# Designs tried in a protein design chat: VHH binders against Triacylglycerol lipase 1 (LIP1). Part 14

Target 1, 373 residues: Triacylglycerol lipase 1 (LIP1), of Arabidopsis thaliana (Mouse-ear cress) (q71dj5)
Amino acid sequence: SHLLHGSPVNSLCADLIHPANYSCTEHSIQTKDGYILALQRVASLGPRLQSGPPVLLQHGLFMAGDVWFLNSPKESLGFILADHGFDVWVGNVRGTRYSYGHVTLSDTDKEFWDWSWQDLAMYDLAEMIQYLYSISNSKIFLVGHSQGTIMSFAALTQPHVAEMVEAAALLCPISYLDHVTAPLVERMVFMHLDQMVVALGLHQINFRSDMLVKLVDSLCEGHMDCTDFLTSITGTNCCFNASKIEYYLDYEPHPSSVKNIRHLFQMIRKGTFAQYDYGYFKNLRTYGLSKPPEFILSHIPASLPMWMGYGGTDGLADVTDVEHTLAELPSSPELLYLEDYGHIDFVLGSSAKEDVYKHMIQFFRAKVKSSSW
Short names: E, the ipSAE of ESMFold2; O, the ipSAE of OpenDDE; V2, 0.75 times the mean of E and O plus 0.25 times the DockQ between their complexes.

## First folded at step 4 (VHH)

Design H22 (framework vhh_7ocj_1; at its last look DockQ between E and O 0.03; V2 from the best seeds 0.00; counts 0 for: pae E 16.0 > 2, placed apart)
Fold by ESMFold2-Fast, scan of step 4:
Structure H22 (fold): chain B 373 residues (1-373), chain A 120 residues (1-120)
Amino acid sequence: as target 1 above (373 residues)
Amino acid sequence: QVQLVESGGGLVQAGGSLRLSCAASGFTFSDYAMGWYRQAPGKQRELVAAIYSGGSTRYGDFVKGRFTISRGNAKNTVYLQMNSLSVEDTAVYYCAAEEYLWPEGEYDYWGQGTQVTVSS
């Protein structure tokens, strides 16, 4: 196996947050389609006269909520927000090692894996937002990274979700993917690997599996430079501590569904932001339409404040695709463009507190209606 | 091409047992969720039991603890073991197959049904 297998996780609170001397409580919700999702609530130790505004951290593809806490409390967004007095909540979508439960299915049933980012947006994210809203009796702040932003854009086109959100901060924002430049991703799309994986009867992607290791080796032997696997799938990163990669591999990556990867590849090939394409006849059965319905970015309320951080070396959230998203939004977000930042730098970069997170926090504080913030 | 053929129905006295079988052909059986539905005269079709590709099961509340669903992938067959039968179990029992049944799926293929009659 080319990938280092990490130790089994007990809980995100116990493994990463309690050892850093922060309070952490484990929570769960059951989605309408029966998935059991884990959430963590994080705060700095000490008495608080009033709780701060709720903020939900939504991770990206092949990650979980652990990504927000892998670096020190001075560098990790989850800890930094808690230190600034926010009521920090951490989401973990279905299929991650923290959210592998279902009321009737197990992760060994292929039906457990019959979902894509559309379902993550409409069930996981929407219902986590509703859960936080119901507990806090206030609108929530939303942070998304990578696929977390795909989920955020889709969910926020729904009025019942948007009305529960005070402001959104989107890192490596994606609603269009047709200009992806990451070399291994381009090769996989060109080779129709999403269709081949479905034809082979695979339903989940787990990078700790022998089959996926063999597939990567095959692609690298076929005249692709894969000496740096991470760079091949994300683009160049400037600013994370490469000496910690072995440690990061104890937690990342997390599994995802084959259907989700197929949906992302549909976005890359078609250049649309739409629901899953089942094909002509099954689309008619599922949607009543021959083509999947599109998520229309102009349906996001123009009054909803947005902030976006994106990087010039990101091989997934390409600047051209970010500009397309900006053209389709009903109002202009506050923007942070960092020429040298890559996809992973926004969550694991040692410089991200100064370069990224301080600007995000200033944005959120300006949108808080309470004078105490 | 696709066929589901039910067998094992019949007349039985209250408190008795029956085992239904459904032989499937024309598709990759191990890839499909399999289920049993029933329909009594004048009533809507209701789920009795389902078994998913990895072996997880689901039962209707009215049969839980009395009925057991199982599958034999090598024989392309799904079974329903019915114990402690009551008059209320009298219905036509339908075998069904669906790719990705849960949560939004509907059964794609249906058998012709087999009559189960429970006498007092």
Scores: ipSAE 0.166, ipTM 0.640, lowest interface PAE 5.8, mean pLDDT 86
Fold by OpenDDE, look of step 5:
Structure H22 (fold): chain B 373 residues (1-373), chain A 120 residues (1-120)
Amino acid sequence: as target 1 above (373 residues)
Amino acid sequence: QVQLVESGGGLVQAGGSLRLSCAASGFTFSDYAMGWYRQAPGKQRELVAAIYSGGSTRYGDFVKGRFTISRGNAKNTVYLQMNSLSVEDTAVYYCAAEEYLWPEGEYDYWGQGTQVTVSS
């Protein structure tokens, strides 16, 4: 169900959009499993009488909708799309500080954190798409970054979701992770960080927690140089302004669940794009199978236009894994490969407007039906 | 061995009160959501009340503020205070435990149930 609730505890509109002199309205929707998500609708202030087609921006892991607006209006994708006349919608998944919580559960309940990217795809993203579709009476343009693309791939395997999407643009596309090269991520997987966190009695991953920070630091000691934390976790980035890191840290990172991290680690270890692995017995009980069902990329309609931007120094969306994704898709996505771009560059890069977003927008415009815009 | 043992059921007059208890053993009680279900003759089992690991609560629509679920982690016991009982509340009441997705998920453990009978 889709519900509008009162003002959010935290307002992305107030924090980043209004100060930049853009129009912004706060929306909320309730997922099937009871979470209340935050959506923002963003538009340029100007003489425009009619908005263009709806675009949904879906953020990645440990981020929220704020990531699309952290740079200047000339550099941030959220503002750029608005300036080009798109009806910009910003999603905030469960667990983020901009979301509204749950109808029954508190964030102090471990049950509140019993979800993974699968749930984000099947509930959060699917329902955000449905909400936008119902409001605009038009198919949705979908943009995802990193985990946002994992969610997108999974959600688009569902026919009822895919039929509501006009086209998808995927930044740092991920459906496979078994060739991840980010050193700290590999270390975390090897050391079973998720188990350590659980042993500490935690069910969420919150990098603003002193306990978690200490734990991560302990993984670095004597093993790797983590002085450049961003590089260690994402790979090298070429084009984002490192002097703005402190500013970014005012907003990022956002929490995620331990279960989500476990699911991502399963992807890394097994090289699969599948539902959550509960182990042999629980899989039998849950799925009727000893192994979790896979998300079948070929179930995404071949007719759905897709655009992908990916980089050569991305430590998370490795080129080998991207090629694996492309091989399994029934369509032929339009591709933008940037050899020197890393994982964060596609969202926070200072030159991303010219290097990435221009091409994305051209792709979207080419897919807009003449009757709609 | 996991055990859920209900107590406190019995016969009560309409308008009366009962307090049910469920003593849990054999698992880490604090990590589990605890709940009460009831099943009347010829009816489906339905949720009465649930209390999650962090203390959040959920109630069936019929409860309407009459019942209160609580948990004592120190005693590994969950309680259901039932006030203003009516004849329609007559059922077998079951204690249940679930680690994560209570009440929508697969339940981990169930008690044997305790009979509650409300007379007119």
Scores: ipSAE 0.351, ipTM 0.739, lowest interface PAE 1.4, mean pLDDT 92
Fold by ESMFold2, look of step 5:
Structure H22 (fold): chain B 373 residues (1-373), chain A 120 residues (1-120)
Amino acid sequence: as target 1 above (373 residues)
Amino acid sequence: QVQLVESGGGLVQAGGSLRLSCAASGFTFSDYAMGWYRQAPGKQRELVAAIYSGGSTRYGDFVKGRFTISRGNAKNTVYLQMNSLSVEDTAVYYCAAEEYLWPEGEYDYWGQGTQVTVSS
């Protein structure tokens, strides 16, 4: 079944949110380039709760909106924000199992997968923000994790997007990736595995596929320890319940495009925060420039409040790259540094409510300018 | 191993015409997108025209209908017909090829360039 059909069966609302006794409705938008994206609107049940400010939750790479609801209501950010009175909106980027439709293309067309995180920023995220802004007649609060943060940085360099955002909270923020330390990611970048998957004719990456599982296993048969696969791709995670991994795998990971992975690998190799590098000729045809345009972090309005949570054992959002990002931002975000936290702990950590989300919510509440909350 | 060899450049009076040719070898020509670029001293290299393997074409804004790109796949040659030339068209013109199979952005090929000089 396809989530875009509006059926509550096998939907995020039906699978994870209604059973927990929360209000949830399924929504869709169509991007300007034809992708059909699912959003969920989540609120706590109760007649005395006021409609609070809208918050958009933007997931990371190989994730979707389910990640915000996979733990209990007292542990999961999506439920916690709803319990604090927020009007919670859940974004699902193109290519995820919730957002698998297009007005013309099917997922077997290579053109369906011709996008990277820059398109997720410029179309998916920007248009989700516009949709929420239009419905609420209010600036929105933005939460991003991992890829959701680079999407946010890129989108917020555009004044018309930034003016619709009241504040942004960024978990495991990335814009530069040249200090990635996750062992399997380093190995895959060194081996140019992004080129190999293109050679195999793949346009999407789905880690549930036998071919990609075998490719990763073959890589591990060399000189890498891959017995803890999650650690190998994210770095050490201290603080989520590892016994629940089989449960999490009922929902995650979600597909992404090969082009998106190639874009991320370009960034790791080159140390850039820029649009996709097509090579000299395609760059000229696409951008009018021989090199891809850079995203300029100082173009984000200095007046936009930002909050960032990052971890000392995160093998993807490395502290060095986060510090580089901070040096280029026009203002100083409020910071939460947790030495023991890894990449996944920020979204699935069993203690993340106390360690992370309490501080994020306090930051948001300090920025609320409406008497409705 | 890949070679792109431009020819047909030279000195021409303003308002005149030139036809550039680029002979290609060392790859399957019909699978490649082909292009012409130009670079004047101290300026960035800019697109003049591109032609895809399926025949679709694209032109730089400054061309304004004056130039026409074409390809002869049987002869492994791409052409640029340049009409109504002005002194602003003076540059080195490069033939280029895009390998759309492997990886598209990292393995572009360039010719050595041919000088086009337009005199008043």
Scores: ipSAE 0.000, ipTM 0.161, lowest interface PAE 16.0, mean pLDDT 85
ESMFold2 (binder alone), look of step 5: mean pLDDT 82; pTM 0.840

Design H23 (framework vhh_7ocj_1)
Fold by ESMFold2-Fast, scan of step 4:
Structure H23 (fold): chain B 373 residues (1-373), chain A 120 residues (1-120)
Amino acid sequence: as target 1 above (373 residues)
Amino acid sequence: QVQLVESGGGLVQAGGSLRLSCAASGFTFSDYAMGWYRQAPGKQRELVAAIYSGGSTRYGDFVKGRFTISRGNAKNTVYLQMNSLSVEDTAVYYCAAEEYLPFWGEYDYWGQGTQVTVSS
């Protein structure tokens, strides 16, 4: 399969950032639950009088921090922010090829994969924000894409995390998923694929896995046309260079946990923004409640500035679900709606600098305190 | 019916060795993380060692380098090899099993325990 080739041979710094003539340093943190996460710090080469404000880039599902650097320096958000003087930091959540470590577990232990996006929000994102705050001694600007926005919304309901964030820019924002329209995703949910992969003894989703390739192929052959595979999982994209797909597949996708996919399927089926649902008895043991606790969007401080960019052809972050998120937030974000943009266009689109990133940067610059930069 | 049955406890002199065994039945053993806990008189139960489904291990700080946990999936048995025993190792040792629990100490199943007594 064309979707299952290539692997980075070195670190993200060495593979994508140093070859583009940017400075890059590799960093690591250890989460409270023992995962070892890689971060990259990126800057443009040349004399600087002062480092700019810190910005953390948080990727989505089946991606890693490489997504912010796959296009040229004039097109990729990570390079563009560095060129605008930001102190750019790149997060990589547990289970990605950049963050495969644990103090006790290995990736061959099923317990290594016993996490969902709630753990990514409460540990990975929260502790990366804490690390950046401790290094910079200043509040952090946060950028999330796709699942990175699920993590951001959940983490920002926590006062100790929100107080470390200066402003958040959320691309393809998700807190509700019950109106997903991507055809293959809708079919997988309908077929209860999450239950099937658990029954088969799978604990991680790795698209380089022969077994997972066979499962996806069988769904396509029996139930829908998958000749346009990317469109079937994300919805239509207008604006990325399709001739680069083979190159992108050298880096994406990255692994995730089966439990994380089950949690996302729970969101699709129930239309709630809540912690993982273990079922009645295990919920009582885990939460002290028969149902999982919800993340309440109105608990995000109304004073925290937010900006959201979303697209009319996105098959995952559906406009109806975005409008539901907007109705639940305690204050109105600054909004950028692009009728023709799909899910991937916000990170890989060749037009995204002019259509998206310019507006995000203007939003961030308006929130910088005059004395800090 | 799930059962965890510990064996191998007893009286031993300081500096000696014991091997504990825990025979498991009623569940798919290879899918479970297995652990050993101990409880000394007047103290709360504490983790001694754990072994995960893929074979990775974790030890309490007080036993590192002295104790070794292992598992035999074909025999549905977890083992604790205890070397260089000290009086402070005197406790009831419990076998525990868990499936996909995110938090330590939230084990699904516990054995009845086996007494280990170390004399000076």
Scores: ipSAE 0.006, ipTM 0.485, lowest interface PAE 10.2, mean pLDDT 85

Design H24 (from B06 with P102D; framework vhh_7ocj_1)
Fold by ESMFold2-Fast, scan of step 4:
Structure H24 (fold): chain B 373 residues (1-373), chain A 119 residues (1-119)
Amino acid sequence: as target 1 above (373 residues)
Amino acid sequence: QVQLVESGGGLVQAGGSLRLSCAASGFTFSDYAMGWYRQAPGKQRELVAAIYSGGSTRYGDFVKGRFTISRGNAKNTVYLQMNSLSVEDTAVYYCAAEEYLDWGEYDYWGQGTQVTVSS
């Protein structure tokens, strides 16, 4: 695939973080199933030395770690956390433009794309957490957005992962999706578009292909409001600067696997939080069960502090589904509900520092032991 | 029914060459990773070579530089070109196929073809 819009060709550190006058180092890990993942470590260039608690930022679907840095240092969560003294780490899951490596496979192999958010949770997120834990010699703080929260919920049901996490802050939290209201998403699910793209031999979704880039460019430049198109996919957003959409499109979206989209569509159709459904016979071979095993939210330790921020106009993380998640968790998270916020506002909103991030930081700071007594 | 049929084995002198073929039927060949394994008497089966759907390859340490795996999607066939054969290469060679989007190691195995290298 070719890119027609301007796009970064350097590292995330070089493209977004160094130009803002922050320290940034590139790191990589190899997952047990052979994927090479990029991580960035970010620090403020101030009189303060970076020695605060580690925090891992885990992005959502069709995004990468760049999302945390696309707005100014006063508006972007990655910069804001660094300014507050956190040891900021940025994850990029397999298949994103920052994590396109594998020890044996190339991205032209179909097998390179044989994964879903289940694998992102069990390998990518779990092993990034393990890496940070090993480097910092301390439990980490976890921030997830959108699919990053699906990954977080699944990974935290695993005791070996949960024991490495001090607290989790989940933006647009998803473990159930059967009340999705975004009109275009509902249509795609209803039409079985996920099954059709597999039948056509497609293995990855890359919106930066020549045809898809031209289509998006035409919609945005042809007097159609790009906010309207985005609204059809995510629900209404109040609070991000729509004049920056062309700039955002230089970085987002990132690719994902068709298998991952199928898994998300299974969640929408079935209303369960479960491993990938291969169908009756393959499930028996893979799981020893006719149905895929569910991730049981009550297996998350009741003692693990959680904070959740969610919006009333989110077309993907619907309030009803968030309430279902709350009913299944072993303890009540701290909650921030914003009636006017949509899915994208939590990462790109100009108001998010005051409306969202200050509350998240207060939550994390309350979990950090202080010697100033 | 899925079938993998190996051919091209036989007796060859040390330093010689053989080309194994595996003809596949009953599935969409281009969607499968294909591999060659071998098993000598009293030893465990070991990976000789694998070729993935996009053409990436993997080789066992003892055959790197001597053996080449390739696939012909139009003919539903995977090949193993074996050069500079040694007595230690004597084994039954098995063709294997693993479906794309399947979580298993390999779904299907051929019956094997004997390769005997004489000194």
Scores: ipSAE 0.106, ipTM 0.624, lowest interface PAE 6.6, mean pLDDT 85

